# VH-VL binders against Probable low-salt glycan biosynthesis epimerase Agl13 (agl13), part 15

Target 1, 156 residues: Probable low-salt glycan biosynthesis epimerase Agl13 (agl13), of Haloferax volcanii (d4gu69)
Amino acid sequence: MPNIHDVEVRDLQVNADQRGHLVEVFRSDWDEYEIDPEMSYYSMTYPGVVRAWHRHLEGQIDHFVCPKGRITVGIYDDREDSPTQGELDTFVIGEHNQQVIRIPGDCWHGFKAIGDEPSLLINYPTNLYDYEDPDEERIPYDDDRIPYDWNAEIHG
Key: E = the ipSAE of ESMFold2; O = the ipSAE of OpenDDE; V2 = 0.75 times the mean of E and O plus 0.25 times the DockQ between their complexes.

## First folded at step 7 (VH-VL; framework fv_bebtelovimab)

Design J2 (from g4 with light chain S95G; at its last look DockQ between E and O 0.64; V2 from the best seeds 0.00; counts 0 for: pae E 2.7 > 2)
Fold by OpenDDE, look of step 7:
Structure J2 (fold): chain C 156 residues (1-156), chain A 122 residues (1-122), chain B 109 residues (1-109)
Amino acid sequence: as target 1 above (156 residues)
Amino acid sequence: QITLKESGPTLVKPTQTLTLTCTFSGFSLSTSGVGVGWLRQPPGKALEWLALIYWDDDKRYSPSLTSRLTISKDTSKNQVVLKMTNIDPVDTATYYCAHRGYPKYKGVFDYWGQGTLVTVSS
Amino acid sequence: QSALTQPASVSGSPGQSITISCTATSSDVGGYNYVSWYQQHPGKAPKLMIFKVSDRPSGISNRFSGSKSGNTASLTISGLQAEDEADYYCSSYTGRSTVFGGGTKLTVL
């Protein structure tokens, strides 16, 4: 369950058979999606690579799906007027745990590819990327202002 | 080597504004990730964080004191200034400025000034 | 009361090991994986001893160690020495705020 206001997670149905599997990753009648995402893209990320942190201040909402590989998604709420300011959400999604995560763009967010194979991330943002004036603010993945360690060791 | 030193009045009257200056060396607030914070400690009491300013002028304040605090920096002078309005005797404390470690020591204050005692009395 | 609770005092004899606890008692300590510990001798500024729950800064004796279980972080001082007598504060931060415990006075008997 998300801690941050406006973060939503939806389980995706994996329909598997002898031929493989089919997963609906976007439906306009899902509440987790805005009615009309403006674009979609995917990125491939090698294991261990962190892509964090950035945010969008012009109202963009992101929707993350990971159909191949596995990623840890981090979301930090630094919004001044948010009732969950200071909260941190982390999710592990991927091929064997297929979910879509709705991310308020004005939260700091990012992800790390984990496992031993490249990960594919599909995003359905609500706003078009502006090449001339991109709505992206970035800080280092280890920035002091976000109390999260992407490279923390996991111990059993 | 990193050093910090607090300066300002040691005696302040109630309702006045306290202005403290932190002068530091061994690092620069032009360096990405660096921060300088202010803390205080009333005599015989616990430490309390007051404010923090980062290299990019991002500022953080204690939630209970936000309305009274203003932190600023002069990178060229290696100085950070803290202003606290509407001073009260309860604000009597030793005030420290400290370096915010980065990247290894994120979230902590790894170097401190010696502190300056500020007494609030009419 | 403080978001982080420490015992007011602890004591031990030279050579012994002592532990100081720090318990999060408020939801305002979201960054509790970033617990730090400071040592403060009388009339001196605090000194960073432990950060990120269990990491030691360069130059800090390996007699000082940190751990955490649930909502309680612990500072352990082994081979207690007279010079270890001081006040110890735990701390944590959320990115928006930094909080301290009430401090623990360590007496070496």
Scores: ipSAE 0.744, ipTM 0.897, lowest interface PAE 0.8, mean pLDDT 94
Fold by ESMFold2, look of step 7:
Structure J2 (fold): chain C 156 residues (1-156), chain A 122 residues (1-122), chain B 109 residues (1-109)
Amino acid sequence: as target 1 above (156 residues)
Amino acid sequence: QITLKESGPTLVKPTQTLTLTCTFSGFSLSTSGVGVGWLRQPPGKALEWLALIYWDDDKRYSPSLTSRLTISKDTSKNQVVLKMTNIDPVDTATYYCAHRGYPKYKGVFDYWGQGTLVTVSS
Amino acid sequence: QSALTQPASVSGSPGQSITISCTATSSDVGGYNYVSWYQQHPGKAPKLMIFKVSDRPSGISNRFSGSKSGNTASLTISGLQAEDEADYYCSSYTGRSTVFGGGTKLTVL
């Protein structure tokens, strides 16, 4: 269960048989997609690479799925008036745990590809990317203001 | 080498505004990621964090004291200033300014001034 | 808001290992994420000993180590020496606020 207000998670149904599997990742009747996506993109990220931290200030909502590989998704709520200001959510998603993560764009967010294979992230944002005036704020993945370490040692 | 030094009055009267200046060397507030904080320690008691300012003028205040505190910087003079209003005898403490350890030591204060004792008369 | 609870004092003999605990109390704004430890000798400014739960700054002896289990962080000092006698403070950082524990006086017997 998410700690951050407006972060939502849906388990995706993996429909497997002898041919492979099928996973629906977007349906217009799912509550997590109440605001319709305006576009979609994917990225392939090599193991160990971090893509963080990003924030959108014009109302964009992101929807992350990871159908190949594995990623750790990180979300930090620095919103001024949020009831969950200062909270951190992390999710491990991918082939082993197929979910869609709904991310309020005005929270800091990003992901790290983990495991031994490249990870495929597909995003369904609710705003179009404006190439001449992108709605994207960035700070370093290790910025002091976000109490999260993408490269912390993993322990049992 | 990073050094910080606190300056300001050593004796203040109740209800006055306390103004403390941190003068530092070995780093610049024009450098991305740099921050300077203020802390205090009443005699014989625990440390308490007060405020923090970053190079981009982003500011953080202790929730219990935020209505009384103002932090500001003068990058060209290598100074950070803390003002605390409506001073009370319980504010008697040694006041420290400290360098934020990012990027080397995230989330902590790695270099501290020697501290300055401020006594509030009763 | 949250508090960090430390024992008021701990003692050990030279050569022994001792552990100082730091337990977080839950709050409405969430828990603590980054735990650090500071050493303070009388009349001196605090000195950073451990950050990010278990990381040691350069120049700090490997006799000092940190760990966390649940909502309790621990500072362990092995091979106790006379100069380790000091006050020790744990601290937690949540991105917007920093909280200190009440401090633990370490006495070397």
Scores: ipSAE 0.484, ipTM 0.824, lowest interface PAE 2.7, mean pLDDT 91
ESMFold2 (binder alone), look of step 7: mean pLDDT 89; pTM 0.920

Design J3 (from g4 with heavy chain G33N; at its last look DockQ between E and O 0.61; V2 from the best seeds 0.50)
Fold by OpenDDE, look of step 7:
Structure J3 (fold): chain C 156 residues (1-156), chain A 122 residues (1-122), chain B 109 residues (1-109)
Amino acid sequence: as target 1 above (156 residues)
Amino acid sequence: QITLKESGPTLVKPTQTLTLTCTFSGFSLSTSNVGVGWLRQPPGKALEWLALIYWDDDKRYSPSLTSRLTISKDTSKNQVVLKMTNIDPVDTATYYCAHRGYPKYKGVFDYWGQGTLVTVSS
Amino acid sequence: QSALTQPASVSGSPGQSITISCTATSSDVGGYNYVSWYQQHPGKAPKLMIFKVSDRPSGISNRFSGSKSGNTASLTISGLQAEDEADYYCSSYTSRSTVFGGGTKLTVL
C-alpha cells in the first residue's frame, strides 16, 4: 500500500458494542512498534488546519493514530539515499478508518484535519522531544520543494 | 516587475568550463520559497532543466548532469551563477535563467530571461 | 527519452479548438498534480500559460485551459488565433527533477 520505503500502515480493530468502542492503538508485539516509543502526546486540530511540513533527522520514527475526527496524512520522501526518493504517500485515517501509520521521521510529513469536527491525533515517537534542542526541521506547508497541495480541490 | 538577464561567453571551446551569470531584479533570493533556475534549449530541440537554487541555498541539479553542474547565488548582488564543466559541442544551446514563483506557481518558472546562445566549438 | 510525451505537431484553423496531450511515460506521484504548459514563439523565451494542471496565470487568455485524466494532461486552445502558432511544452516536477515534454508545434492554417 505505501509507496515510501519504511512507511507502514496497520488497521486497528474497532471493538464496538452498546457501550461504545475499544481500540488497541499500541501493542509492543506489533511489528510497527518494534522500536519502542519513548513518549506519547496528542494534539487537537480544527477542521481545515494544516500542520506541515516537518522532519526529524536524528532517527526518530513517528506513529500516528487518529481516534477522533479525520485527518489526511502526507509523507514525502526526500531522502537522498532512499530507493523511493520523490515518492508521496497520503492516507486518510480517523474515527471511521482507524489505522496507525509508521512514519520514518526523516521523511517530510504532516497532516490536515478534515471533516466538520476537530481531529485528535495521537503520536508515539521513538525519541524524546528535547525542548532545548528539538530534532525538528520545518518548512511551510506550501513549500515549492514538495509537490503536494494540501488545499487541492477534491474531484468527484 | 521581475526581470532576468543571462550573461557570459557566447563561444566556448570543448573541455572548458562554462560560467553563466543570471542578474535579476524585482525579487530577492532572501524571500522564502523563491528560487532561480537554469534551463537550456539546443537549437530546434526541447527545453531541458539544468539546476535550481532556493532562497535558503538548497540546490537541485538535473540527475544526468549533476556531476558537471554547480549553482550558486549572491543575494546581495541579485545574481545566480551556473558553472558547467567539461563542455562539449552537444552542450550548444540557448541558456535561460528563470524565476521560480511562490506560493501559487509551484514547480513552474513564471519569469524567464531572454536567453543567451552558447556555442561550443573548437 | 523524455519522461513526458507530446505529439510532434498539431494544426487547426482559426476559430477552432485544438488539444495538445502530455502523457507521462512513468508514474510520478509527486509531480502529476503540477503539470504546467509553456508557449514559445520562435526566437523568444518560453511563456507560462498553465500551471497546476488547469490554473492560469494572470494575464493569460481564458482561451487556454488545462485538464488531466490519468497519466495524460491536456492543453486546450479554443478560438484558435494566428498568434497562437508556436511551440508548446508541458512540464512537471518532483524534488529530484523538473522535466519537459518534447514540445508540440502548433500550426494555424
Scores: ipSAE 0.293, ipTM 0.757, lowest interface PAE 1.8, mean pLDDT 92
Fold by ESMFold2, look of step 7:
Structure J3 (fold): chain C 156 residues (1-156), chain A 122 residues (1-122), chain B 109 residues (1-109)
Amino acid sequence: as target 1 above (156 residues)
Amino acid sequence: QITLKESGPTLVKPTQTLTLTCTFSGFSLSTSNVGVGWLRQPPGKALEWLALIYWDDDKRYSPSLTSRLTISKDTSKNQVVLKMTNIDPVDTATYYCAHRGYPKYKGVFDYWGQGTLVTVSS
Amino acid sequence: QSALTQPASVSGSPGQSITISCTATSSDVGGYNYVSWYQQHPGKAPKLMIFKVSDRPSGISNRFSGSKSGNTASLTISGLQAEDEADYYCSSYTSRSTVFGGGTKLTVL
């Protein structure tokens, strides 16, 4: 269960048969997609690489899925007046645990590709990207302000 | 070697504004993820964090004191300045400036000045 | 009252181990994700001993160790020495603030 207000997680149904499998990742009747996406993009990220921290201040909501590979999603609530300000959520999603993560865009967020293969992230944001004036703030993945270590030792 | 030194008045009257300057060497506030903080410690009492300024001019203040505090930096002079308004005898303390975190250790004050005692008359 | 509560004092004899607790008592520390410990001898500035709950800065003796269980962090000092007599402060932070505990006076008997 998420610690941060308005972060939501939905398990995705893997529909397998003798040809392979199919996973629905977006439906407009799912509560996590209350606001319909306006675009979608994907990225492939090499193992061990971190892409964080990002924030959007004009109302964008992100929806992360990871159909191939495995990622750790990190979300930190720095929202002014949030009941969960200062809280951190982490989720491990990918082939082994297919979920969609709904991320309020005004929380700091990002992900790290883990495992031994590149990870495919697909995002369904609710706002279009403005190439000339992006609604995107960035701080370093290891920024002092966020009490989280993407590279912390994990016991296997 | 990172060093910091506090300077300013040692005796201040109530209601005045206290201005303290931290002069440092061995790092630059133009370096990403670096900051300088101010802390204080009344004689015989606990350490208290006051304010923090980062390389990108982002600022943090203790919630209980934020209305009285202003922090600023002059990167070309390697200085950080703290102002505290409406001084009162309970503000008598040793004031420290300290280097914040990266590149060595995230989220901590790893190098401190010697401290300067500020006494507020009653 | 600080959002971090420490005992006012602890004591131990040379060679023994002691533990100092630091308990989060307010949401002002968020998820309590980074705990650090400082040592302060009288008349001197604090010195960083432990960060990120259990990590030691370069040059800090492995007699000092840190841990956390739930909302309580602990600093353990093994093999007590006279030089360990000092005040000890825990600290934590969020993106918006840094908080220190009230401090613990360690007396070496």
Scores: ipSAE 0.628, ipTM 0.866, lowest interface PAE 1.8, mean pLDDT 92
ESMFold2 (binder alone), look of step 7: mean pLDDT 88; pTM 0.918

Design J4 (from g4 with heavy chain Y102R K104G; at its last look DockQ between E and O 0.84; V2 from the best seeds 0.00; counts 0 for: pae E 2.2 > 2)
Fold by ESMFold2, look of step 7:
Structure J4 (fold): chain C 156 residues (1-156), chain A 122 residues (1-122), chain B 109 residues (1-109)
Amino acid sequence: as target 1 above (156 residues)
Amino acid sequence: QITLKESGPTLVKPTQTLTLTCTFSGFSLSTSGVGVGWLRQPPGKALEWLALIYWDDDKRYSPSLTSRLTISKDTSKNQVVLKMTNIDPVDTATYYCAHRGRPGYKGVFDYWGQGTLVTVSS
Amino acid sequence: QSALTQPASVSGSPGQSITISCTATSSDVGGYNYVSWYQQHPGKAPKLMIFKVSDRPSGISNRFSGSKSGNTASLTISGLQAEDEADYYCSSYTSRSTVFGGGTKLTVL
């Protein structure tokens, strides 16, 4: 269960057949939350690459899915009025653990591609990207202000 | 070699505004990821964090003291200034400034000034 | 009351090992994987001994080690020496604040 208020995780159903599988990543009739995406995009990220930290201040909600490869999703709650301010959520998702992560855009967020293969991220945010005046703040992935290490050693 | 030094009055009257200056060398507050913090320690008591300012002018204040504190920087002079309003005898303490962030270790104060004792009369 | 609770004092004999605990008592101690420890001798500024739970800064003796279990971090000093007699503070942080424990006085018998 997520530590951060308004972060949600949904298990995705894998529908297998003789040729492979199909996974629905969004449906408008899902009851767990009301979602109203304005766009969708995907990105491919090579192993070991971190894309963090980002946030959006105009009400955007992000939805991360990783249908190919494997990523660690990181979310840090720095929202001024949040009941969970200061909390951190991490999720490992990908082919082996297919989930969609609902991310309040005003939390700092990002991901790292892990494992040996490129990762494919699908996002369906609730706001259109405004090319003339983008709603995006960034700080370095290793910034002192966020108590998280994307490159921490992992032991069994 | 990173060094910091606190300066300001050693005796202050109640209700006045205390102004402390941290003058440092061996780093620049224009460098990405660098910060300077202020802390204090009343005689015989625990350390207490007060405020923190980063290279990009981002600021943090202790929640219990935020209405009384103002932190600012002058990058060209290698100085950080802390102001504390409405001084009271309970504010008698040794005040420290300390380096935070790059090139140092994350989340810690790795270099400290020697400290300056501020005594509030009465 | 501090969000990080330490014992007021601990003691040990030269050559022995001692441990100082630091327990989070509030949910607002966010990134508890970023616990640090400071040593302070009388009249001196604090000195960083341990960061990120268990990492030692350059120049710190390997007699000092850190660990955690659950919401309790520990500083262990092995091969106790007279010079280790000091106050010890744990600390943690979030993006908005830094918190210190109340401090522990180590007495070397």
Scores: ipSAE 0.569, ipTM 0.857, lowest interface PAE 2.2, mean pLDDT 91
Fold by OpenDDE, look of step 7:
Structure J4 (fold): chain C 156 residues (1-156), chain A 122 residues (1-122), chain B 109 residues (1-109)
Amino acid sequence: as target 1 above (156 residues)
Amino acid sequence: QITLKESGPTLVKPTQTLTLTCTFSGFSLSTSGVGVGWLRQPPGKALEWLALIYWDDDKRYSPSLTSRLTISKDTSKNQVVLKMTNIDPVDTATYYCAHRGRPGYKGVFDYWGQGTLVTVSS
Amino acid sequence: QSALTQPASVSGSPGQSITISCTATSSDVGGYNYVSWYQQHPGKAPKLMIFKVSDRPSGISNRFSGSKSGNTASLTISGLQAEDEADYYCSSYTSRSTVFGGGTKLTVL
């Protein structure tokens, strides 16, 4: 259950048989997706690598899926007028927990590849990436302004 | 070794603008992650955070005092300046500047100046 | 009301252990997993004692420890010494704000 306003999580159905598995990762009739995503890309990330933090201030919404490997997704709401300003959402998604996460782009967000294999992330953003003037603000993953530690030890 | 020192008037009249300067050494505001904040403490009362400025000129202000505060930096001089307008006797306090942004030390002020007492009186 | 609530005062005898609580009473505290504690002697600047709930800066005595349960963080001082007599403040922060508790006066009897 997301803490941050406008963050949504959808479970993805994994249809498995002796041939493998099939997962619908995008459907235009899903409420979690904007009607017309402008593009899609995937990235591969080695275990332990953190890709954070960035945000989009021009209205972009991201949709994260991790079909292979495992990632921790972090979302921090720094929006001034947000009812959930100051809230943090973390999700672990991947091959064995396939979900799509709708991320308000104007929240700080990122992810860390975890596990022992590379992770693939597929994103369905609502806006086109502008190579000449990217709608991306970035701060270091350990930036003081965001109270989250990507490398915090997990103890059972 | 990190050091900070506050300077400015110790006596201010009501309605005036208070200008305080923090001069520091042992670190630079050109370093990514570094910040310098201002805090105050009225005599016999609790600490109160006022403002914070980061290396990239990002600024934070106390919500209750935002309209009265302006924080700025001069990286070349290792100085941070705080301006507070419309001063009132209730603003009488010891004012501190402090270092922030040490790696692994999120959200804390790990080095402090000695503080400067500012008295507001007509 | 302050976003963080502390008892006004606590006391203990030398050698005892005391605990100071810090309870979040508003949503303004944000990342409460980043509670910190400061010690302040009269006429001196605050000194960082604990950060990130339970981490201790270099040079800080292991007599000082921090913990958290729910919306309440706690500073525990074991083996209480006369020099521990001071005011103690808890703190937390969000990306937009840093807040302090009202402070706790610790008296060593």
Scores: ipSAE 0.827, ipTM 0.921, lowest interface PAE 0.6, mean pLDDT 95
ESMFold2 (binder alone), look of step 7: mean pLDDT 89; pTM 0.921

## First folded at step 9 (VH-VL; framework fv_bebtelovimab)

Design K1 (from J1 with heavy chain Y102R K104G; at its last look DockQ between E and O 0.78; V2 from the best seeds 0.00; counts 0 for: pae E 2.1 > 2)
Fold by ESMFold2, look of step 9:
Structure K1 (fold): chain C 156 residues (1-156), chain A 122 residues (1-122), chain B 109 residues (1-109)
Amino acid sequence: as target 1 above (156 residues)
Amino acid sequence: QITLKESGPTLVKPTQTLTLTCTFSGFSLSTSGVGVGWLRQPPGKALEWLALIYWDDDKRYSPSLTSRLTISKDTSKNQVVLKMTNIDPVDTATYYCAHRGRPGYKGVFDYWGQGTLVTVSS
Amino acid sequence: QSALTQPASVSGSPGQSITISCTATSSDVGGYNYVSWYQQHPGKAPKLMIFKVSDRPSGISNRFSGSKSGNTASLTISGLQAEDEADYYCSSYTSRNTVFGGGTKLTVL
């Protein structure tokens, strides 16, 4: 179970046959999508690249899936009135562990592409992106305010 | 070559507002990630963190003192100012300012001022 | 008291090794991977000795080492010398709060 209030994780079903596989990534009857997405986008991220930290202050919720490659999703709860303020969640998702992660947008969040191949992230945010006035706050991935190291050594 | 120096009154009366200035050199509060904090240490007692201000004017205060503290910066003067209201004799302490946010040194105060003793009359 | 608990004092003889503990209460969840240690001689400002649990700043003797196990961080000083006699503070943080332990007075006998 996630440490952060309102972070949710759903395992995705991989439906395989002779032609390949199909994975449903959004359904309106899933609790994780209680607030409907307004848009979707994808990005391809080269191995080792970190895209963090981002935060949305106007109520956006993000839904991350990673159907190809592998990412570490990081979420840090810095919300003033949160019962889980100061908590950190990390998830490793990708083609070997298909999940959707529901992320309250007002938590600091991001991801790192790990492994040897580019990673495909698909997001289903609940707010439209406003190109003239984006609802996005950014701080450096290694900012002093978040006690997390995206580049910590991984030990076997 | 990073240096910090605290200045302000050394003797204050109860109920007054204490104003301390940290003047620094060798870094800029325009630099992304950099911050300056204030700490204190009553004679013979432990260190206590008071407040922290970052380059983007983001501010943090000790939870037990937040109603009494105000931190601000003047980047052009290389100064950070701490105000503490309603001073009481228990606030007698050496006050330090310290640098934070050096790349690779996350979460630490790596350079400190010499400190200034503030005595609150009884 | 603070969210970080240290023994009030420790002592050792020259040449010995000593360990100072720093135990977090359950409220320091994300910051404990970033525990740091400061040395303070009387009348002086604190000096950073260890950060990020076990990293040493340049110029700090390798006689000082840090580690953690669970919610307890440790500062170990090997080959004690008279100059090591000082107060030692652990510290940790979150985005909202920086905390210090109550300090440990090290006496070199």
Scores: ipSAE 0.602, ipTM 0.859, lowest interface PAE 2.1, mean pLDDT 92
Fold by OpenDDE, look of step 9:
Structure K1 (fold): chain C 156 residues (1-156), chain A 122 residues (1-122), chain B 109 residues (1-109)
Amino acid sequence: as target 1 above (156 residues)
Amino acid sequence: QITLKESGPTLVKPTQTLTLTCTFSGFSLSTSGVGVGWLRQPPGKALEWLALIYWDDDKRYSPSLTSRLTISKDTSKNQVVLKMTNIDPVDTATYYCAHRGRPGYKGVFDYWGQGTLVTVSS
Amino acid sequence: QSALTQPASVSGSPGQSITISCTATSSDVGGYNYVSWYQQHPGKAPKLMIFKVSDRPSGISNRFSGSKSGNTASLTISGLQAEDEADYYCSSYTSRNTVFGGGTKLTVL
């Protein structure tokens, strides 16, 4: 399914009843997860906001889940030795399509909150965030180097 | 208005290093997203991209010519320099510098210099 | 072979519409939603005519239009005029490479 090497997508089971719903978003016995994620955080993003692009060059793997709202996740492979260099993966995940996406951190990646409500993103990275020396390289969302348009009405 | 102009030798000998300078106006390489690239076109042949340098000093080179090319910028002078080593007659071409990185214009060279013909001959 | 393939030449009479194709033949082209077209008259620098498959820069005649189907992008020139006689190049790019087609010579008969 994914075009980019090392990108993985897992469907998450939504167990709904009169009380609400429960979704397992992380299990250590899942193949999509690296052993022992170091931390987890969630972010809230208003509709239309793009959070892109960044990458991690120190071996971090990200795992994105969107339990509320909806996001478009973009991943671009700019890795020099990658067999899928130049490939782009886009995924729409969220409340009505619950999936976890394993993202090789050294790929450029980001997301856009879509729809009419705020989106929640949960990330399970394999590395701790270093406040003093964060492993993050950033470029603008519309950077020329990445052939992707976050504001395109129709994705190709 | 954006303008670019190529300058350098028009005649070089084989094995020498070709140094071309692009002097531009109407934009700055201090502006986020902006890039300047070099392209060439042998007489009667197709366009070929050579190199590209962005505002943050990120550099891209043609895969086939990476070992021979060095691109650099002087933002204060509005100049970009291309060096090509081990020149051969096959490198005879019109060399262009061009602007890149206008918002909404991904991947294109929207403004070009007039080009300078470089002839490689012993 | 070239990552982008164009016909070597096309021709048309004044007033006619002609189409130039650009087919991606290599995976090195990457995202093919960023095909651009350049016009080049003899002895002149290339001029950007179309970008992002079908977008037209300001000042470019609406006689020039772009489209894409599958791995083939097309440049259509309607109401062909003598001044349209030129070489046309398609282009695409990745983060690490910018490629051009072999060019198409358009002759206005």
Scores: ipSAE 0.831, ipTM 0.922, lowest interface PAE 0.6, mean pLDDT 95
ESMFold2 (binder alone), look of step 9: mean pLDDT 90; pTM 0.931

